# VHH binders against Protein Abitram (abitram), part 35

Target 1, 175 residues: Protein Abitram (abitram), of Dictyostelium discoideum (Social amoeba) (q54td9)
Amino acid sequence: MRTLIERYYSQYYFIDTTITDPNLTEDQYVNQHTNELAVIGVAPSHPVLQQEISKIEFKENAINNEVSGVRKTGGFKLQSNTILCVITCSNGKEYFLRSCIKGKLLEINKELINNPSLLKTNHATSGFLAIVEPMIKDKFMENPGLIKFEEYHKLRNIPIQKGPVFLKDNTNDED
Below, E stands for the ipSAE of ESMFold2; O stands for the ipSAE of OpenDDE; V2 stands for 0.75 times the mean of E and O plus 0.25 times the DockQ between their complexes.

## First folded at step 22 (VHH; framework vhh_ozoralizumab_d1)

Design w3 (from s6 with D62N K65Y; at its last look DockQ between E and O 0.73; V2 from the best seeds 0.73)
Fold by ESMFold2, look of step 22:
Structure w3 (fold): chain B 175 residues (1-175), chain A 125 residues (1-125)
Amino acid sequence: as target 1 above (175 residues)
Amino acid sequence: EVQLVESGGGLVQPGGSLRLSCAASGFTFSKYWMYWVRQAPGKGLEWVSEISPRGGYTKYPNSVYGRFTISRDNAKNTLYLQMNSLRPEDTAVYYCAKGTDFWESTWGSADMDVRGQGTLVTVSS
């Protein structure tokens, strides 16, 4: 009995395990779809979710991916620490959000530029940051710096609060 | 060409405060990440603080968190470090360092350009 994310995605997190102060945990999620693509976003523990967001800016090359992309590879190449965007809060505080994995940028969520509040209201869904084709697709935990769903929630002391979400009619479920 | 000039150090009692300054020239100050580092007698360089080019992001190690505050004035090309609740173990020569451009990743000391003479902070009774 799982959500749509649990059914179609493997959920990973990119965190600094040495940071325990919840005002400093700049954690991000990395959700790998069954088609192997990764969705990058802001994890529930990230302090930006408690801030009033003024704007979200993406790196110019990420915005113009098709125009400035590498010819032979067909996309913008990312290292795990590549900065994708900066979030500016109304009090002037900035947060830098990164790719988390090595791969190729397929898409940024340009809707965040037009409507930054999506990050707070829908951070795990329509408020994602980017879609990446990972370099390491098989044995995804070989991507450095990732931890799995249960370890993340344990380390951040976040209860796993999910109820049953299965389809209740007699329709056959694919998984 | 790139010039970093630290000042504001001195002798202070434990529990006291100092404000360090770093005058920058020879580059577009507002485009770069900036750092404070220090070197205590007989030790290597220790990272003390970082600040984003626009000043909106700061970070500190546990050894100084809550006591030190980095800031910058991009109109004056000046970096600051406010040091409160000073302890004897804060005794060191303090240097500012030029980092990378806004969007570039910054990892390890290899990305920090330390070139000033530093300013000596001595915390002693």
Scores: ipSAE 0.647, ipTM 0.825, lowest interface PAE 1.2, mean pLDDT 84
Fold by OpenDDE, look of step 22:
Structure w3 (fold): chain B 175 residues (1-175), chain A 125 residues (1-125)
Amino acid sequence: as target 1 above (175 residues)
Amino acid sequence: EVQLVESGGGLVQPGGSLRLSCAASGFTFSKYWMYWVRQAPGKGLEWVSEISPRGGYTKYPNSVYGRFTISRDNAKNTLYLQMNSLRPEDTAVYYCAKGTDFWESTWGSADMDVRGQGTLVTVSS
C-alpha cells in the first residue's frame, strides 16, 4: 500500500483591513498546496465559529460549475471579494464568506450544506469552503488582504502550534 | 426607475440621536444590499453602513461603529439609520445607496449604483 504522500500547505489569511476591532474580524484562511491549488476556509478568529449555524448556502452557479475530471476546463471566475457562501445562524445573523483570492472555482464543499455543524467542528480541515485555482500562482501575496501565517498569529495573538494544521491528499487533483 | 428618498435629517446637539429613513422604489428592495454614505463639507463620500438584503449582516466603519445602526424593513421598502452619540464630525449630507444583488456583492463603494438626494445632518452645540 503506497503510503499516502501527505502534501503540505502554505497558510495565508485574509484580513479585512477596514475593521480594526477584533470582535468584528471575519478572517478566512487560504491554504495553498504545493500543486498551487488553494483551499479556502474560515479562520479560527472568525466570529461564526461561536454561533449556532442553521444553514450554509452556496451560489447556484458555484454549485453547478464545479470543475471535475482530467480536463479542468470551465469553472467560475472568482475575484478576491467574490462571495462563496452564506452562513445563516439560528438567531438570523448572516456571514458572507469570500474567495479571498483571484482564481477559478474548482470545488465547493457540499458537505457543509447537509452538515453545517462541520464548519464549527472541523473548520481547519474537512470543514473547508472551497478549492480554488489561483489566477496568480507565483504572486500569491499580491492578493489584497492576504497575510502570512506568522503575521496572522501575531496580529490575532494566537499561539503557533507546531505541526501541520491542514493536510490534504490531492492525488485526485493531479488526474 | 430606481428612486431613493432620504428623510430624518436635521440639527442635533452633540451626544444627541437621530434616525434617518430611506424610502426605496423602482426595484425589488428585498433583493439588494443597501448602504448609507455621507459627505461632509469639503470632503469626499464616506461609507457609513452596509446591510444585506435579508438584514442578517451589517457592517460599519470604525468611525461610526457602536454609535450607528443600520436596519431595514423589506415589507415597507425602507432603510433606516439610527445614529446615537452624535459628534460634530458626523455633520454631513447622508445618502441612501442601492447596492448589488444578494450574491453579487463585492463589498465597498464600487457596489453602489444609485443614491438619493440626501438629507442633511448637522451636529452642533
Scores: ipSAE 0.808, ipTM 0.906, lowest interface PAE 0.5, mean pLDDT 88
ESMFold2 (binder alone), look of step 22: mean pLDDT 80; pTM 0.812

Design w4 (from s6 with K65Y S109P; at its last look DockQ between E and O 0.79; V2 from the best seeds 0.74)
Fold by ESMFold2, look of step 22:
Structure w4 (fold): chain B 175 residues (1-175), chain A 125 residues (1-125)
Amino acid sequence: as target 1 above (175 residues)
Amino acid sequence: EVQLVESGGGLVQPGGSLRLSCAASGFTFSKYWMYWVRQAPGKGLEWVSEISPRGGYTKYPDSVYGRFTISRDNAKNTLYLQMNSLRPEDTAVYYCAKGTDFWESTWGPADMDVRGQGTLVTVSS
């Protein structure tokens, strides 16, 4: 039985494979929806998830980018290294979260500004960072620096919790 | 005009320590990423450390991680590099370098804009 994420998203991760110290793995996820848009967020291995967050800041241009970028000229264009936001922790540490892929910024998660705790409690869901229209949509692995779900969990030693469900299976695939 | 002036280099025995300083002028120091880079005799430039404009993010290559500490004092427009457990391989001219603005960082050392004349560190028994 597939989860809703598995039905509608291809799951990728942007990581530096040379980093093995878990206090330094500043990994992010990139989930491509079947409609080809990508959701960018903080991966489970990111050390910020173990920190007390003081604030989350987005660049002003990203805040003011709402929808105009898809219908008008001058939309906020992203390189893989473009900084989307800065997370400041209570101890003064900073973390810089980036686009991970080249494309156009469609939306930032403005809820994180008023409710930073969403990042930690819901990092893969309502705590996402941004929605991006990727430049490379077909053969998504041609976006540099991405690895797939299974390889990510192996490299970071994070178990995949897909145990059997001891119930009668009456579910259908959900489109 | 932008100026960066490194100091604090010298001769030290293996296992010793040095603290480098970099005095910055001609720009708003607190708005920029800052770096230390080094050049050993006959070699190219090697990235040594980076620090965010507000000082909350630092990064090091494996070659110096755990031995070197970058810091900044934005009130004094000064960048520092504390170097401990020095090795002969650390012998180089050390430069501080001005990076890009807060939001414009591009994966570390590739963002370096200007650097000073450097300060020589020699680690020799």
Scores: ipSAE 0.639, ipTM 0.823, lowest interface PAE 1.3, mean pLDDT 83
Fold by OpenDDE, look of step 22:
Structure w4 (fold): chain B 175 residues (1-175), chain A 125 residues (1-125)
Amino acid sequence: as target 1 above (175 residues)
Amino acid sequence: EVQLVESGGGLVQPGGSLRLSCAASGFTFSKYWMYWVRQAPGKGLEWVSEISPRGGYTKYPDSVYGRFTISRDNAKNTLYLQMNSLRPEDTAVYYCAKGTDFWESTWGPADMDVRGQGTLVTVSS
């Protein structure tokens, strides 16, 4: 049994630099895989994780333009500020989650539509929002608002836990 | 044609309150992000509030956070700005501005394509 090569992610975080209020921490994570694909999700500091979620919606174009198959042709072009999805809470509050990076939309997490609670229970793993192919692979940090893992933890005063980083097995993409 | 008409401005003392209104017409109001912006004498335009089409999301700059509240009544095609704890530095012409469609918001000033004639707010003792 070929040992599944565990690939690690480089973890980045998107911070809205227009907001200085520490209570307005609508932060997102961008996890870049060794294959350069990025997984976009909600950061631990995001206030939506403290809310009761009623529904999660994706843009119709995002749903219809998923890249499927061996020939990764097509995909929705994303800017860093492109809205990926909207989360509606039980109290009517909305949150708008963004791409955070320039790139091509490869996949949205449709499971979030049917199981919105997944975002809260597994935001760092199976509760991701989307997979994006970055346009600028070697200049990832040039995306506005992105900061590194260590900087984020410092900024939000979140202790760095020593342990395994989220791993995604992308062996299926090579076939 | 998109039309935005602001009202509710006036003279108020520091610490006072005002409520601005913006009547919108010429577009499907409930589908668009809306904004309040202001221009103080001798200064450029400053963004002061944002609201999503459904009203479930609002955003404010630090300068007005906790004091101003944006809201909307989609049935009446009306945008509101409740301004509390007003300060002399809040003196400006306040404009209602139309933003982008629900999915097209980029958080940028570029999203605002039309604004009204404005209403003057003067905060003075």
Scores: ipSAE 0.802, ipTM 0.901, lowest interface PAE 0.5, mean pLDDT 88
ESMFold2 (binder alone), look of step 22: mean pLDDT 81; pTM 0.822

Design w5 (from v1 with S109P; at its last look DockQ between E and O 0.58; V2 from the best seeds 0.71)
Fold by OpenDDE, look of step 22:
Structure w5 (fold): chain B 175 residues (1-175), chain A 125 residues (1-125)
Amino acid sequence: as target 1 above (175 residues)
Amino acid sequence: EVQLVESGGGLVQPGGSLRLSCAASGFTFSKYWMYWVRQAPGKGLEWVSEISPRGGYYKYPDSVRGRFTISRDNAKNTLYLQMNSLRPEDTAVYYCAKGTDFWEHTYGPADMDVRGQGTLVTVSS
């Protein structure tokens, strides 16, 4: 029996292919819903989750981004290398999280601005970064750097529990 | 006009060190990603290092990681590259390059906005 997640989401991961050291990889997840919208977030392997986060910033245009209408008109175009947000750690380290896919920005998670710790506690769920309408809906794997769920788990030596599921964050992801 | 002027190149023996500098002008230096790229004889441009506008993020390819250190002084509009443990394969013209936007991450040298005239680094015994 396919899990609810398998029914409603296709899980992908963005990996930096320029870096071979797993300790330096800045992986992100891209969860595509059956309605084709993608949720972008930080993968459990990302080093930012080991840091104390002091601040999360989004571009002003992203903050003020309003999508309206039945067809969700508005928003701004994203490239895979478009930075969604900047994370500042207490030690001065910065991390830059990307769109990972081409598309249109529909929503940013503004809660991360007010509650930066949410990224660490719930990175797989409520700590998501943004919702994106993909430009390439039927050819999702053509986005550079994206790999499938199984490939990611294999690559990062993360066990797959009971089939394709959202990787657990610090809280119970059984939503 | 955006200007980038590299300096600090020269001849060095294997295992030696050099420090490159890049003087930037014509733009708000502190708002842009900065990069070092290099071109070895007969080869294409290779990304060498990147640093965020505020200096809190930096990245290196495997080829130079652990040996090279990128830094910046925004008050002086200057980018630096400390190169240690130099190898013959590091021989190249080194260019300072400017990113296109704070919110756009550029990996490819061809996609960078502007680069300087370069400074030659020769590693030879």
Scores: ipSAE 0.829, ipTM 0.913, lowest interface PAE 0.5, mean pLDDT 89
Fold by ESMFold2, look of step 22:
Structure w5 (fold): chain B 175 residues (1-175), chain A 125 residues (1-125)
Amino acid sequence: as target 1 above (175 residues)
Amino acid sequence: EVQLVESGGGLVQPGGSLRLSCAASGFTFSKYWMYWVRQAPGKGLEWVSEISPRGGYYKYPDSVRGRFTISRDNAKNTLYLQMNSLRPEDTAVYYCAKGTDFWEHTYGPADMDVRGQGTLVTVSS
């Protein structure tokens, strides 16, 4: 039985393969939904998950994408290195999280603004950072810089952590 | 007009230390990413360090990690580079550079808008 993520998503990671120091691995995930949209978040290897988070900030035009109009045609377009948010920790340390893929920003997870702890408790689920419409939707590995789920876990030596598992629907409970 | 003035370079023996300063003017210093870069004789520019506008994020290449420390004092509009355990390979002209605004950061020299005139560091016996 596959998890919910395994059923609906293809899982990719954006990492710098030359970085091996676990205090410097600023890895992110990119999960492509079956509807082809990409969910961007913080990978298990990211050091921010070991920090006490004070706040998570998004760029103002991302928060107000309907009314944010600094640039008419490119205001919501993302390059792979575009900063989505900054995470500030209680000790003053900052972490910058990026789009990882070229595309259009559809949504940020505004819940993180009100409840930053969701990033740590639910980083792969309700603690996602953003939803992006990728420029390259088919043959998703053609997006530069991505590696697949199995390679990521091997390179970072991280146990595979499964989320909720699909269960049988036809349980015969009377009444 | 944007101005960056580096100081603190000089001649130092291997294993010694120097502290570089970069005085910034003509822009709101606290809004911008800042960099140190260096140019050894006959070589291209090498990125040495970066620091976020608020000072909470900083990064170094392997060649200097553990020996160099970037910092900034936004009240004094000044960027610093503390260089310890200096090696002859650190001999270079050191430049500070103004990067992009907080949200527009990318990695490496592509972010740099302007740099100062540089300060020479010579590490030699």
Scores: ipSAE 0.679, ipTM 0.852, lowest interface PAE 1.1, mean pLDDT 84
ESMFold2 (binder alone), look of step 22: mean pLDDT 83; pTM 0.848

Design w6 (from t7 with D62Q K65Y S109P; at its last fold request DockQ between E and O 0.76; V2 from the best seeds 0.78)
Fold by OpenDDE, fold request of step 24:
Structure w6 (fold): chain B 175 residues (1-175), chain A 125 residues (1-125)
Amino acid sequence: as target 1 above (175 residues)
Amino acid sequence: EVQLVESGGGLVQPGGSLRLSCAASGFTFSKYWMYWVRQAPGKGLEWVSEISPRGGYTKYPQSVYGRFTISRDNAKNTLYLQMNSLRPEDTAVYYCAKGTDFWEHTWGPADMDVRGQGTLVTVSS
């Protein structure tokens, strides 16, 4: 029997394959809903989750071009490597988070601007970065660097829990 | 006009160190990603390092990781490359290259649009 998350989301992860340092796991998740919309966020393996975050910024154009209304007019066209946001840590370190997929930007999580800690506490849920309408609805794997859930877990040596698979926030670390 | 002028190259023994500098002008330096690239004799252009406009992000290829450090002084419009533990295979002309604006970075080679004349680094016993 398919779990709720399996029923409603396909989980992908973006891996920057250009990074040769095994300690640099700047991974992102792409959760595609059954309605084809994708939620972009920071993967649990991402080093930013271990940092003190000072600021989260989004591109101004991205903010201004959010799709509003029934006509779904507007939206910012995203490439997989388009920077969605920049995270600045207290030590000055910067992380650049990407769209991971080609698509149209529908929503930015503006709450992250006002409450940057939300990214760390709820990266899997309310700490998402953006909602994206994929241009390639059925071919997610054509986006560079994307791998499937199982492959990610294998790659990062994260055990897959038996039973229902749920998105896990840092505050809800249930094995 | 965008100008990049590299300096600091020279002859050094294996295991030695050099610090390269790149003086930038003709653009708002602090807004742009910057790179070091190199070309060894008989080889193609190789990416060596990149740095974000604010300096909080740096990246290196495996070939120089742990040995080279890119940095910048935006007040001085200067890019630096600290090269430690130099090896003969590091022998090359090193170029400073201008990247994209802060938000326009794509992590691709096309991000680099202008480079300087280069400075020669020779690592030899």
Scores: ipSAE 0.842, ipTM 0.931, lowest interface PAE 0.4, mean pLDDT 89
Fold by ESMFold2, fold request of step 24:
Structure w6 (fold): chain B 175 residues (1-175), chain A 125 residues (1-125)
Amino acid sequence: as target 1 above (175 residues)
Amino acid sequence: EVQLVESGGGLVQPGGSLRLSCAASGFTFSKYWMYWVRQAPGKGLEWVSEISPRGGYTKYPQSVYGRFTISRDNAKNTLYLQMNSLRPEDTAVYYCAKGTDFWEHTWGPADMDVRGQGTLVTVSS
């Protein structure tokens, strides 16, 4: 049985394939939910996950971002290279995390401001950075610079791990 | 008026070291990304380093990684490049460049404002 992320998301990554030094891989994930919104976060290979985080700062416009109504009008327009946040480590080192895709910012994860440790303990789940309405929703691989889950794990030499399995998770069987 | 004045170049033997300086004026230095770029004889500009406004983020191409170190002193409005283990291929005129404001960093030729005369580094045995 696939993980919850695999069940509800198509998983993509934004990386520089020429970088092989694990201290320099500033990789991010872009997970498209079944409702077509994209969740942007820090990939497992990112060196910030191995550091003591002092604070996470978002751009003021992102903090005050207001999206109203059923049609989700308004909101902060993003280019793929737009900085979403800066992570400052206890040693003064900084990391800049970006949108990775062109689209509209729907929300940032404000919990990271008050609890930066969520980024490290739950980077793929409750430690996400932002939710973006992508410009290109159909044929999502047409967004420039993305690679798929399998290629990412091959290039970064990261084992694919199965999530926890409970007896109740066999509900698709005819038990 | 933005001014960038590079210094510290010279003639060194392969394996030697130099420290370049860039004195900045005419803008709030601490608000901007800064770069070092170089131009070898007969070639275009090559990016060799960048540093964030607060100094906490640095980046290098593979050609200089591990040998060059960018730094800044925001109190003195000065950018530095420590160059170690110099090679003949490092021979170039070195320039500093003013980048964008903190949140507007997109890195690319349009982001880099090169204004100085540069400082010549010659690595030859």
Scores: ipSAE 0.723, ipTM 0.869, lowest interface PAE 0.9, mean pLDDT 85
ESMFold2, look of step 22: ipSAE 0.710; ipTM 0.865
ESMFold2 (binder alone), look of step 22: mean pLDDT 82; pTM 0.839
OpenDDE, look of step 22: ipSAE 0.836; ipTM 0.924
ESMFold2, look of step 23: ipSAE 0.720; ipTM 0.872
ESMFold2 (binder alone), look of step 23: mean pLDDT 83; pTM 0.847
OpenDDE, look of step 23: ipSAE 0.822; ipTM 0.915
ESMFold2, fold request of step 24: ipSAE 0.715, 0.721; ipTM 0.868, 0.868
ESMFold2 (binder alone), fold request of step 24: mean pLDDT 82, 81, 79; pTM 0.842, 0.833, 0.822
OpenDDE, fold request of step 24: ipSAE 0.833, 0.835; ipTM 0.924, 0.925

Design w7 (from u1 with D62Y; at its last look DockQ between E and O 0.76; V2 from the best seeds 0.76)
Fold by ESMFold2, look of step 22:
Structure w7 (fold): chain B 175 residues (1-175), chain A 125 residues (1-125)
Amino acid sequence: as target 1 above (175 residues)
Amino acid sequence: EVQLVESGGGLVQPGGSLRLSCAASGFTFSKYWMYWVRQAPGKGLEWVSEISPRGGYTKYPYSVRGRFTISRDNAKNTLYLQMNSLRPEDTAVYYCAKGTDFWEHTYGSADMDVRGQGTLVTVSS
């Protein structure tokens, strides 16, 4: 059975394949929509999903990017390693989440600023980090560092995460 | 003027411990990523650890993970490296390095723009 994610998205992951310790796998997903835009978020393997989050901070110019009338020129270009946000946990640990792909930032998920818990409860859906217009759209796997859904689950030995049903998502990795 | 001064090196037996310090001045220490790197005799530079400006994120290569701990005291402008379970392979000159500002961090040692004079660590029976 196809989920909403499978119907509208091709699912990719950005991971460091040399990391095997599950407490260190700071993996992210990159879901390319059928309209070719990419949704960037936190993968099920990311340790932050098991942490109590205190706050999520986005770079100032990313927050201001979405004001009415704002012209997007060269200032919002992203490299794969560009930091999008920092997540601070209640124990003081920090996690840095990045663009994963080269492109232009279209939108951050401002809901995360006011409701950081959304990242954990809905990480694969309404808890996304950003929407990016990719530089490389047609041969998406040519974006460096991406792996496909099946390879990700094999390398990380993680149960396949169910996507949202309708418009509400309550699926996460709880095992 | 940016200045980084490492100290705490010396001769240690295998299995021993050392604590390195790096005194920083000439910049707002708390705004920058910081690094430890090392260079063994006749070898290239090896990244040893990194720490975020606020101290909440640390990272280590597999070669030192579980044995070394980077930390910082932003009130004292000081970076530390606690080295435990030392091995002969850890023999090197250890350098403190200033990285980029908070949001400008990239992967690996490509961020480094300033390195101290170094402190020699020798692990030998």
Scores: ipSAE 0.706, ipTM 0.865, lowest interface PAE 1.0, mean pLDDT 83
Fold by OpenDDE, look of step 22:
Structure w7 (fold): chain B 175 residues (1-175), chain A 125 residues (1-125)
Amino acid sequence: as target 1 above (175 residues)
Amino acid sequence: EVQLVESGGGLVQPGGSLRLSCAASGFTFSKYWMYWVRQAPGKGLEWVSEISPRGGYTKYPYSVRGRFTISRDNAKNTLYLQMNSLRPEDTAVYYCAKGTDFWEHTYGSADMDVRGQGTLVTVSS
């Protein structure tokens, strides 16, 4: 029996294909809901989760993103390689997180600005980066660098757990 | 006009070290991603290193990772490449290249729009 999360989300992961070193694991997750919206976040393998985060910044256009109407319209247009946010660590190290998919930006997680530690404590749930309306809804895998859940776990040698594997905590966070 | 002037190249023995510099002018240096690229004799242009505008992010191809270090001094509008453990295959003309601004960075070499005249690095016994 599929878990509730498995029923409502298709889980993908973005791998930077420009990197030839398999030890570089700046991976992101893309969780697509049954309503076709995608939640973008930091994958468990991402090295930023091992760092002390000092601040998280979003581009001004993203911060001021206005979406209106019955249907979400007017959102900031995103390419798969569009930077969503920049994470600065206490040691000065920076990480650049991407949209991972083509689409329209619906929402950024502004809580990350005020509470950067949220990314580390709840990266799989409330520490998401953004919500995106995909431009390619029925051809999601055509986004470059995206791989399926099983492939990601195999690639990064992460055991597949029973249940909602993308949840870091025991919360039911349905975005 | 954007200008990039590389210096520091020369002849070095295998295992040696060299530090390249790039003086930038004609643009707000601190706002842009910067790169080092190289072209070996008879070969195409190869990406060597990348650095974010603030210097907190760096990236290297596997061929130079662990040996080369890119850095920048935004107050001096200068880009650096520290090259250690040099190998004969590192012989090339090295170019400093300007990338996109902070938020416009994308994957790939397409982000590099201007480069200098280059400085020759020869690694030979």
Scores: ipSAE 0.818, ipTM 0.912, lowest interface PAE 0.5, mean pLDDT 88
ESMFold2 (binder alone), look of step 22: mean pLDDT 82; pTM 0.839

